# Designs tried in a protein design chat: VH-VL binders against Putative bifunctional riboflavin kinase/FMN adenylyltransferase (ribF). Part 25

Target 1, 179 residues: Putative bifunctional riboflavin kinase/FMN adenylyltransferase (ribF), of Geobacillus thermodenitrificans (a4it50)
Amino acid sequence: MKVHEANQGLTLPGSVVAIGAFDGVHQGHQAVLRQAVERSRQLGVESVAYTIDPPPRCRFQGSRMLTTLQEKLDRFAVLGLNHAVVAHFDERYAARRVDAFIRELTALNPREVIVGQDFRFGRNREGDVALLRRHFPVRIVQTVCCADGQRISSTRIRELIERGEWEQSTVLLGWPLSS
Short names: E, the ipSAE of ESMFold2; O, the ipSAE of OpenDDE; V2, 0.75 times the mean of E and O plus 0.25 times the DockQ between their complexes.

## First folded at step 17 (VH-VL; framework fv_iratumumab)

Design w3 (from v1 with light chain H30R; at its last look DockQ between E and O 0.90; V2 from the best seeds 0.85)
Fold by ESMFold2, look of step 17:
Structure w3 (fold): chain C 179 residues (1-179), chain A 117 residues (1-117), chain B 107 residues (1-107)
Amino acid sequence: as target 1 above (179 residues)
Amino acid sequence: QVQLQQWGAGLLKPSETLSLTCAVYGGSISYYYWSWIRQPPGKGLEWIGYIYHSGTTDYNPSLKSRVTISVDTSKNQFSLKLNSVTAADTAVYYCARDWGLYAFDIWGQGSLVTVSS
Amino acid sequence: DIQMTQSPTSLSASVGDRVTITCRASQGIRSWLAWYQQKPEKAPKSLIYKASSLQSGVPSRFSGSGSGTDFTLTISSLQPEDFATYYCLQYDEYPWTFGQGTRLEIK
């Protein structure tokens, strides 16, 4: 797997791009990322995980990261991704115009972009799925739930860890705990 | 096929407010940025500011204290106001479509604004 | 702000000449450079975006090259309608900034 900084200007002849913070690369993230790998193979193009570091909740709200960046990247590699594009998330990145992100994606020549239902980007969260669909084919991935119907999320996993619920947090995460 | 038409008063006295409007035809104002640019006589081009259809703006620091850009999506129009003009504000003013892939690719025909002394 | 410097400031040439105009950025702008043509009392016309991509409807005698800090606009065989002022624009980061212009005149 090749790792790139978002500002490097990676160019591909075609791709499938999954976008997200992917903190912890939990079971819900793994479903999205495996789909990106599968779709890229079906289409004969390379798979890309476009991720931000640190996750916005960790930067703005002080939430603890579930993984280091290197642990996240190692998990992407285990899942079979060809590339990871890492954007450094800070106030400058959060203030970018929406077309800065569109530029980065356009260089990847996406055959498909995979995002969550409520995906937003750019200054004042003004980038949305409708904007993405003007430029790229977009697949929206629904929230992944465990067998009892409850949502799998990085927030829930952090809460379980804080309460000492190690077994349940490991099940939702799908990887050994970092500490 | 997208075209920009602009209008507004061309002769002002010092301290007045410059006011220009730009209308978008053959396309939607949504999902692009829209900029104002000016060119003083015999000089180059200077970016004034932009607006997105949400109302989010950014302005050239040299003009920021005096400039307001507004959008009316229901009319498919955006506008420029520049307060407290002086002779230094004499220029041709242009509206333009503003997009990070293509730069300023569509321009209005320009409005000459003269500020008397 | 990123400063853009064009060379030459003015140029005299004849119909049929090959003309080059250069633009230098004060820092790297990758390939986010556009070229414009402006005739008296007219709005600028987009010629080239992303350093080398020709805008729709622009004659093939126009070409652009360069990346990083140094860029060129070339007119391979000058035509009577090409006498105008030419501007470069960096659009890598806001504020987007123009070069000071190059006036191309009949010899």
Scores: ipSAE 0.765, ipTM 0.881, lowest interface PAE 0.8, mean pLDDT 90
Fold by OpenDDE, look of step 17:
Structure w3 (fold): chain C 179 residues (1-179), chain A 117 residues (1-117), chain B 107 residues (1-107)
Amino acid sequence: as target 1 above (179 residues)
Amino acid sequence: QVQLQQWGAGLLKPSETLSLTCAVYGGSISYYYWSWIRQPPGKGLEWIGYIYHSGTTDYNPSLKSRVTISVDTSKNQFSLKLNSVTAADTAVYYCARDWGLYAFDIWGQGSLVTVSS
Amino acid sequence: DIQMTQSPTSLSASVGDRVTITCRASQGIRSWLAWYQQKPEKAPKSLIYKASSLQSGVPSRFSGSGSGTDFTLTISSLQPEDFATYYCLQYDEYPWTFGQGTRLEIK
């Protein structure tokens, strides 16, 4: 897997792009990423994981980061992604207009963009799936739930870890937590 | 096709407030940014500020303290107010559709605003 | 702010001539450069976006080229309706800024 910094000039003739912070690369995230790999193979293009690091909640709310960037990238590689694009998330990035993000994605020539159900982007989180669909074909991956019917989320995993419930957190992650 | 039509008072005295409105026809005001640009007589173009349909704004630092841009999604319109005008604010003011891929791709017809005592 | 410098400020040409206008940015703006045509008492009209993409409805005699800091607008064969003022615009970074303009007059 090739790793790129956002806006470093990566251009592709076509791609399938999965977008998200993907903190923890838990089962819900894996569903999105696997979908991207699968669709890219079907369409005969390369797959891209566009990720934001650090996660917004970690940057602005002080939440615990579940995985380091390297751990995240390692997991992306295991899942078969061809490219990872890493955007550094700070105040400047958070202040970007929605069309700046759209502009950035155009360089990847997305044949399909894959996101989670609650995906938002841009300044004040003004960008949504409806906006994305005005510019790209967008696929929304269904929320992944655990055995008890609850949504698998980074927030829940953080809570489990904080309570010392390592077995449960590992189940939701779908892989061993290294730290 | 999307068209912009603008209107407002053309003659002002110093210290008064400039007020212009731009209406979007043939399309929704949603999912684009909308900007105001001005051009003094015989001179170049200057960006004033933009607004997103959600109300998010940004202004040219040179005018920020005096400029307010607002949007009325129910009327499919956005407006410009410029306080404490002087002769230096005499210009043709344009509204335009603003998008990062295409820049200003659709323009209003322009409104001449003259500030004179 | 990014400064845009156009050259020449004005030029005279005849119908049928090949005309070239240049625009230089004070810093790299990648390909986020647009060209506009403005006729007297009219709003600017978008000609080119992203340095070389022709806006819908614009005649093919108009073309744009360049990247980084140096950009060019070319009119391959000047037509009577092309006499106007032309502006470049960088929209890589806010605030977006225009060039001074190039007045194209009939010889």
Scores: ipSAE 0.899, ipTM 0.944, lowest interface PAE 0.5, mean pLDDT 95
ESMFold2 (binder alone), look of step 17: mean pLDDT 93; pTM 0.944

Design w4 (from v1 with heavy chain I106Y; at its last look DockQ between E and O 0.93; V2 from the best seeds 0.86)
Fold by ESMFold2, look of step 17:
Structure w4 (fold): chain C 179 residues (1-179), chain A 117 residues (1-117), chain B 107 residues (1-107)
Amino acid sequence: as target 1 above (179 residues)
Amino acid sequence: QVQLQQWGAGLLKPSETLSLTCAVYGGSISYYYWSWIRQPPGKGLEWIGYIYHSGTTDYNPSLKSRVTISVDTSKNQFSLKLNSVTAADTAVYYCARDWGLYAFDYWGQGSLVTVSS
Amino acid sequence: DIQMTQSPTSLSASVGDRVTITCRASQGIHSWLAWYQQKPEKAPKSLIYKASSLQSGVPSRFSGSGSGTDFTLTISSLQPEDFATYYCLQYDEYPWTFGQGTRLEIK
């Protein structure tokens, strides 16, 4: 797997791009990432995980990261991604116009962009799936829920870890807990 | 084909407020940025500011204290106000569609604004 | 703000000549540079975007090249209708800024 910084201008002749913070690369994230790998193979193009570091919730709300960046990247590699594009998330990145993100994606020539239902981007969260669909084919991955009907999320996993619920957190995460 | 048409008063006295409106035809104002640009007589082009359909703006720091750009999505229009004008504000003012892939790809016809002594 | 400097500030050329206009940015702008043609009392007209991409309807005698800080607009065989002022625009970072212009006179 090749790792790139978002501002370094990776250009591909075609791709499938999965976008997210992917903190922890939990089972819900894995569903998105595996779909990107599968779709890229079906379309004969390379798969890309576009991720941000640190996750916005960790930056703005002080939430603990489930993984280091390197652990996240290692997990992408295990899942079979061809590329990871890492964007440094800070106040400058958060203030960008929506077309800055569109520029970055356009260089990857996506045959498909894969995002979650709540995906937003750009200054004041003004970028949305409707905007993305004006420029790219977009697939929305349904929220993955556990048997009790609640979604698998980094927030729930952090709460389980904070309570010392190691076995349950590992089940939802799908990886060993980082030390 | 997107077309921009602009209008507003062209003769002002010092201290008055410049007010221009730009209407968008053949396309929606949504999902693009919209800029104002001016050109003093015999001089180059200066970007004034932009607006997104949400109302989010950004302005050239040199003008920021005096400029307001507004959008009216129901009329498919956006506008420029520049307060406290002086002779230095005499210019042709243009509205333009603003997008990060293509820069300014559609322009209004231009409005000459003259500020008298 | 990113300063854009065009060279030359003016030039005179004959029909059929190859004309080259350059634009230099005060910092790297990747390839986010556009070229515009403006005739007297008219709005600017888009020629080139993203340094080298020809705008729809623009004759193939126009071409753009460059990246980083140094960019070139070339007219391969000057025509009488090419009399105009030419501007570069960086659109990498806000505020977007224009070069000071290059006035091209044709005889």
Scores: ipSAE 0.761, ipTM 0.874, lowest interface PAE 0.8, mean pLDDT 90
Fold by OpenDDE, look of step 17:
Structure w4 (fold): chain C 179 residues (1-179), chain A 117 residues (1-117), chain B 107 residues (1-107)
Amino acid sequence: as target 1 above (179 residues)
Amino acid sequence: QVQLQQWGAGLLKPSETLSLTCAVYGGSISYYYWSWIRQPPGKGLEWIGYIYHSGTTDYNPSLKSRVTISVDTSKNQFSLKLNSVTAADTAVYYCARDWGLYAFDYWGQGSLVTVSS
Amino acid sequence: DIQMTQSPTSLSASVGDRVTITCRASQGIHSWLAWYQQKPEKAPKSLIYKASSLQSGVPSRFSGSGSGTDFTLTISSLQPEDFATYYCLQYDEYPWTFGQGTRLEIK
């Protein structure tokens, strides 16, 4: 897998792009990423994981980071992604207009963009799937739930870890617990 | 296709407030940014500021303290207010659709605003 | 702010001539450069976006090229309706800024 910095010249003739913070690369994230790999193979194009680091919640809310960037990239590679694009998340990035993000994605020539159900982007999270669909074909991956019917989320995993529920956390992650 | 139509007062005295409105036809104000640009007589173009349909704004630092841009999604309109005008604010003011892929792709017809004592 | 410098400030040409206008940015703006045509008492009209993409409805005699800091607008064969003032615009970084303009007059 090739790793790229956001807006550093990666251009592709076509791609399938999965977008998300992917903190923990838990089972819900894996569903999105696997979908991107699968669709890229079907379409005969390369797959891209566009990820933001650090995760917004970690940057602005002080939440515990579940996965280091390197661990995240390693897991992307295992899942079969051809490219990872890493955007550094800071105040400047958070202040970007929604069309700046659209412009950035355009360079990847997405044949399909894969996102989670609650995906938002841009300043004040003003960008949504509806906006994204105005510019790209968008596939929304179904929410992945655990055995008890609850949504698998980074927030829940953090809570489990904080309570010392290591086995449950590992199950939701789908990977061995990271440091 | 998208068309922009402007209106507002054209003659002001110093210290008054400039007020212009731009209406969007042939398309929704949603999912685009909307900007105001001005051009003093015989001179170049200067970006004033933009607004997103959600109300998010940003202004040229040179005018930020005096400029307010607002949007009315129900009317498919957005407006410009410029406080404490002086002769230096005499210009033709344009509204335009603003998008990062295309820059300013649709323009209003322009509104001449003259500030004179 | 990014400064845009156009050259020349003015030029005279005849119908049928090949005309070239240049625009230089004070810093790299990638390909986020647009060209506009403005006639007297009219709003600017979009000609080129992303340095080389022709806006819909614009005649093919107009073309744009360049990247980084140096850009060019070319009119391959000047037509009577092309006499106007032309502006470049960088929209890589806010605030977006225009060149000072190039006035194209009849020789």
Scores: ipSAE 0.898, ipTM 0.943, lowest interface PAE 0.5, mean pLDDT 95
ESMFold2 (binder alone), look of step 17: mean pLDDT 93; pTM 0.942

Design w5 (from v1 with heavy chain Y50W; at its last look DockQ between E and O 0.93; V2 from the best seeds 0.84)
Fold by ESMFold2, look of step 17:
Structure w5 (fold): chain C 179 residues (1-179), chain A 117 residues (1-117), chain B 107 residues (1-107)
Amino acid sequence: as target 1 above (179 residues)
Amino acid sequence: QVQLQQWGAGLLKPSETLSLTCAVYGGSISYYYWSWIRQPPGKGLEWIGWIYHSGTTDYNPSLKSRVTISVDTSKNQFSLKLNSVTAADTAVYYCARDWGLYAFDIWGQGSLVTVSS
Amino acid sequence: DIQMTQSPTSLSASVGDRVTITCRASQGIHSWLAWYQQKPEKAPKSLIYKASSLQSGVPSRFSGSGSGTDFTLTISSLQPEDFATYYCLQYDEYPWTFGQGTRLEIK
């Protein structure tokens, strides 16, 4: 797997791009990332995980990170991603016009962009899926639930860890807890 | 075939407010940024500011204290106000479509604004 | 602010000539440079975006090249309608800034 900074200007002849913070690379994230790998093989192009470091929740809300950046990247590699593009998330990045993100994606020549439900981007969250679809084919992946019907999310996993429910947190995460 | 048409008062006295409106025809104002640019007679071009259909704006720091750009999505229009004009504000003012892939790709016809000395 | 310097400021040429106009940025702008043509009493017309991409409807005798800080607009064989003022624009970061212009006159 090749790792790139977003500002390096990676160019590909074609790709499938999954976008997210992917904090913890929990089983819900894995469903998204595996779909990107599978779709890239079907389309004969390379798979890309576009991720943000640190996750916006950690930067703005003080939430605990579930993984270091390197742990997250190692998990992408285990899942079979060809590339990771890492954007540094700060106030400057959050204030960008929506077309800055469109510029970055355009260089990857996406045959398909994979995002979660209610995906937003850019200054004041003014970028949405409708805007993305003006430029790229977009696939939306639904929320993944565990066997008890509850949503798998980084927030749920952090709550389980804070309560000391280690076994259940590991089941939802799908990896050993961060060291 | 998107076209921009602009209008507003062309002759002002010092200290008055410049006011121009730009209408978008043949397309929607949504999903693009919209800019105002000016050009003093015989001189180069200067960007004034942009607006998105949400109302979010940004302005050239050289003009920021005097400039307001507004949008009315129901009319498919956006507007420029420049307060406290002086002779230095005499220029042709253009509205333009603004997008990070294509720069300013569609322009209004221009409006000459003259501020008397 | 990023300063854009065009060369030459003015130039005379004949119909059929090959003409080059250059534009230098005060810092790297990758390929986020556009070229415009402006005739007297008219709005600028888009020629080139992203340094080398030809705008729809623009004749193929126009071409652009360059990246980083140094950029060139080329007209391969001048036509009578090409006599105008040409501007470059950097659109890498705000404020977007224009070069001072190059006036192309008939010799």
Scores: ipSAE 0.738, ipTM 0.866, lowest interface PAE 0.8, mean pLDDT 90
Fold by OpenDDE, look of step 17:
Structure w5 (fold): chain C 179 residues (1-179), chain A 117 residues (1-117), chain B 107 residues (1-107)
Amino acid sequence: as target 1 above (179 residues)
Amino acid sequence: QVQLQQWGAGLLKPSETLSLTCAVYGGSISYYYWSWIRQPPGKGLEWIGWIYHSGTTDYNPSLKSRVTISVDTSKNQFSLKLNSVTAADTAVYYCARDWGLYAFDIWGQGSLVTVSS
Amino acid sequence: DIQMTQSPTSLSASVGDRVTITCRASQGIHSWLAWYQQKPEKAPKSLIYKASSLQSGVPSRFSGSGSGTDFTLTISSLQPEDFATYYCLQYDEYPWTFGQGTRLEIK
């Protein structure tokens, strides 16, 4: 897998792009990423994981980061992604207009953009799936739930870890937690 | 097709407030940014500021202290206010559709605002 | 702010002529350069976006080229309706800034 910095000139003739912070690369995230790999193979294009690091909640709310950037990239590689684009999330990035993000994605020539439910982007989270669909074909991956019927989320995993429930957190992650 | 139409007062005295409105026809004010640009007589163009339908704005630093851009989604309109005008603010003011891929691709017809004592 | 410098400031040409206008940015703006045509007492009209992409409805005699800091607008065969003032615009970084303009007059 090739790793790129956001807005550093990556251009592709076509791609399938999965977008998300992917903190923890838990089972819900894996569903999105696997979908991107599968669709890219079907369409005969390369797959891209567009990720933001650090996660917004970690950057501005002080939440515990579940996965280091390197761990995240390692997981992406295992899942078969051809490219990872890493955007450094800071105040400047958070202040970007929604069309700046659209313009950035355009360089990847997305045949399909894959996101999770409730995906938002841009300043004040003003960009939504409806906006994305005005510019790209967008596929929304259904929420992945655990055995008890609850949504698998980074927030829940953080809570489990804080309580010392390592076995349960590992189940939701779908891989061993190393840190 | 999307069209913009502007209106507002054209003659002001120094220290008064400039007020212009731009209406969007043939499309929604949503999903695009909207900007104001001005052009003094015989001179070039200067960007004033933009607004998103959510109300988020950004202004040219040169005018930030005096400029307010607002949006009324119910009327499909956005407006410009410029406080404490002087002769230097005499210009044709344009509203325009603003998007990062295309820049300013649709323009209003322009509004001449003259500031004189 | 990024400064945009156009050249020439003015030029005279005849119908049928090939005309070239250049625009230089004070720093690299990638391909985020647009060209506009403005006739007297009219709003600017978008001609080119992203340095070389022709806006819808614009005649094919108009073309744009360049990247980084140097850009060019070309009119392959000047028509009577092309006499106007032309502006470049960088929209890579806010505030977006225009060139000072190039007045194209009839010889």
Scores: ipSAE 0.886, ipTM 0.937, lowest interface PAE 0.5, mean pLDDT 95
ESMFold2 (binder alone), look of step 17: mean pLDDT 94; pTM 0.951

Design w6 (from v1 with heavy chain Y52W; at its last look DockQ between E and O 0.93; V2 from the best seeds 0.84)
Fold by OpenDDE, look of step 17:
Structure w6 (fold): chain C 179 residues (1-179), chain A 117 residues (1-117), chain B 107 residues (1-107)
Amino acid sequence: as target 1 above (179 residues)
Amino acid sequence: QVQLQQWGAGLLKPSETLSLTCAVYGGSISYYYWSWIRQPPGKGLEWIGYIWHSGTTDYNPSLKSRVTISVDTSKNQFSLKLNSVTAADTAVYYCARDWGLYAFDIWGQGSLVTVSS
Amino acid sequence: DIQMTQSPTSLSASVGDRVTITCRASQGIHSWLAWYQQKPEKAPKSLIYKASSLQSGVPSRFSGSGSGTDFTLTISSLQPEDFATYYCLQYDEYPWTFGQGTRLEIK
């Protein structure tokens, strides 16, 4: 897998792009990423994981980061992604207009953009899936739930870890947590 | 096709407030940014500021302290206010559709605002 | 702010002529450069976006080229309706800024 910095000139003739912070690369995230790999193979294009690091909640709310950037990239590689684009999330990035993000994605020539439910982007999270669909074909991956019927989320995993429930957190992650 | 139409007072005295409105026809004000640009007589163009349909704005630093851009989604309109005008604010003011891929691709017809004592 | 410098400030040409206008940015703006045509007492009209993409409805005699800091607008065969003032615009970084303009007059 090739790793790229956001807005550093990556251009592709076509791609399938999965977008998300992917903190923890838990089972819900894996569903999105696997979908991107599968669709890219079907369409005969390369797959891209567009990720934001650090996660917004970690940057602005002080939440515990579940996965280091390197761990995240390692998982992306295991899942078969051809490219990872890493955007450094800071105040400047958070202040970007929604069309700046659209402009950035355009360079990847997305045949399909894959996101999770409730995906938002841009300044004040003003960009939504409806906006993305005005510019790209967008696929929304259904929420992945655990055995008890609850949504698998980074927030829940953080809570489990904070309580010392390592076995349960590992189940939701879908892989061993090293740190 | 989307069209913009502007209106507002054209003659002001110094210290008064400039007020212009731009209406969007043939399409929704949503999912685009909307900007104001001005052009003094015989001179170039200067970007003033933009607004998103939710009300998020950004202004040219040169005018930020005096400029307010607002939006009324119910009327499919957005407006410009410029406080404490001087002769230097005499210009034709344009509203325009603003998008990062295409820049300013649709323009209003312009509004001449003259500031004189 | 990014400064845009156009050259020439003015030029005279005849119908049928090939005309070239240049725009230079004070720093790299990638391909985020637009060209506008403005006639007297009219709003600017978009000609080119992203340095080389022709806006819908614009005649093919108009073309744009360049990247980084140096950009060019070319009119392959000047028509009577092309006499106007032309502006470049960088929209890579806010505030977006225009060149000072190039007045194209009939010889």
Scores: ipSAE 0.895, ipTM 0.942, lowest interface PAE 0.5, mean pLDDT 95
Fold by ESMFold2, look of step 17:
Structure w6 (fold): chain C 179 residues (1-179), chain A 117 residues (1-117), chain B 107 residues (1-107)
Amino acid sequence: as target 1 above (179 residues)
Amino acid sequence: QVQLQQWGAGLLKPSETLSLTCAVYGGSISYYYWSWIRQPPGKGLEWIGYIWHSGTTDYNPSLKSRVTISVDTSKNQFSLKLNSVTAADTAVYYCARDWGLYAFDIWGQGSLVTVSS
Amino acid sequence: DIQMTQSPTSLSASVGDRVTITCRASQGIHSWLAWYQQKPEKAPKSLIYKASSLQSGVPSRFSGSGSGTDFTLTISSLQPEDFATYYCLQYDEYPWTFGQGTRLEIK
């Protein structure tokens, strides 16, 4: 798996791009990433995980990261992704016009862009799925729930870990807990 | 085919407010940035500022204290106000469609604004 | 702010000539450069975007090349309607900035 910074100008002849913070690469994230790998193989193009580091919630809310960046990247590699593009999140990145993100994606020549529900980007969250669909084919991955109907999320997993619910947190995460 | 048509100020006295409006025909104002650009007589082009259809703006620092750009999506229009004009503000003013893939790809016809002494 | 310097500032040529106009950026702008044609008392007209992509409806005698800091607009065989002023624009980062212009005149 090749790792790139978002502003390096990576160009591909074709791709399937999954976009997200992917903190912890929990089972909900794995659903998105597996679809990217599967679709890229079906289409004969390369798979890309476009990820943000640190996750915005960790930067502005003080939430603890479930993984280091390197641990997240290692998990992408286990899932079979060809590329990871890492966007370094700071106030400058958050203030970019929506077309800055469109430029980065355009260089990857996406055959599909895969995002979770309610995906937003750019200054004031002014970029949305409707804007993406003007430029790329977009697939929305449905929210993944556990057996009790509760949504799998990094927030839920952090709460379980803080309460010492190690067994349940491992089930939702889908990876061994970090030491 | 998208076209821009602009109207507004012509002759102004120093200290007055320049006001111009640009209308978008043959397409929607949504999902693009919209810019104002000016050209003093015999000189080059200077970017003034842009607006997104939500109302978010950014302005050239040299003009920021005097400029306001606004948008009315229901009328498919956006506008420029420049306060406290002087003779240095004499120029042809253009509106333009603004997109990071294509730059300024569609322009209004231009409005000559003259500020007397 | 990124400065854009065009060369030459003025150029005389005859119908049928091949002409080149250059534009230099004060820092790297990747390929985010556009070219415009402006005739007297008219708005600028888009010719080239992203350094080398021809705008729809623009004749194929126009072409653009370059990346980084150095860019070129070429007119392969000059026509009477091509006498105008040409501007480059960097649109890599705000504020977007124009070159000072190149006047192309009839010799």
Scores: ipSAE 0.791, ipTM 0.894, lowest interface PAE 0.7, mean pLDDT 90
ESMFold2 (binder alone), look of step 17: mean pLDDT 93; pTM 0.945
ESMFold2, look of step 18: ipSAE 0.741; ipTM 0.864
ESMFold2 (binder alone), look of step 18: mean pLDDT 93; pTM 0.946
OpenDDE, look of step 18: ipSAE 0.885; ipTM 0.935

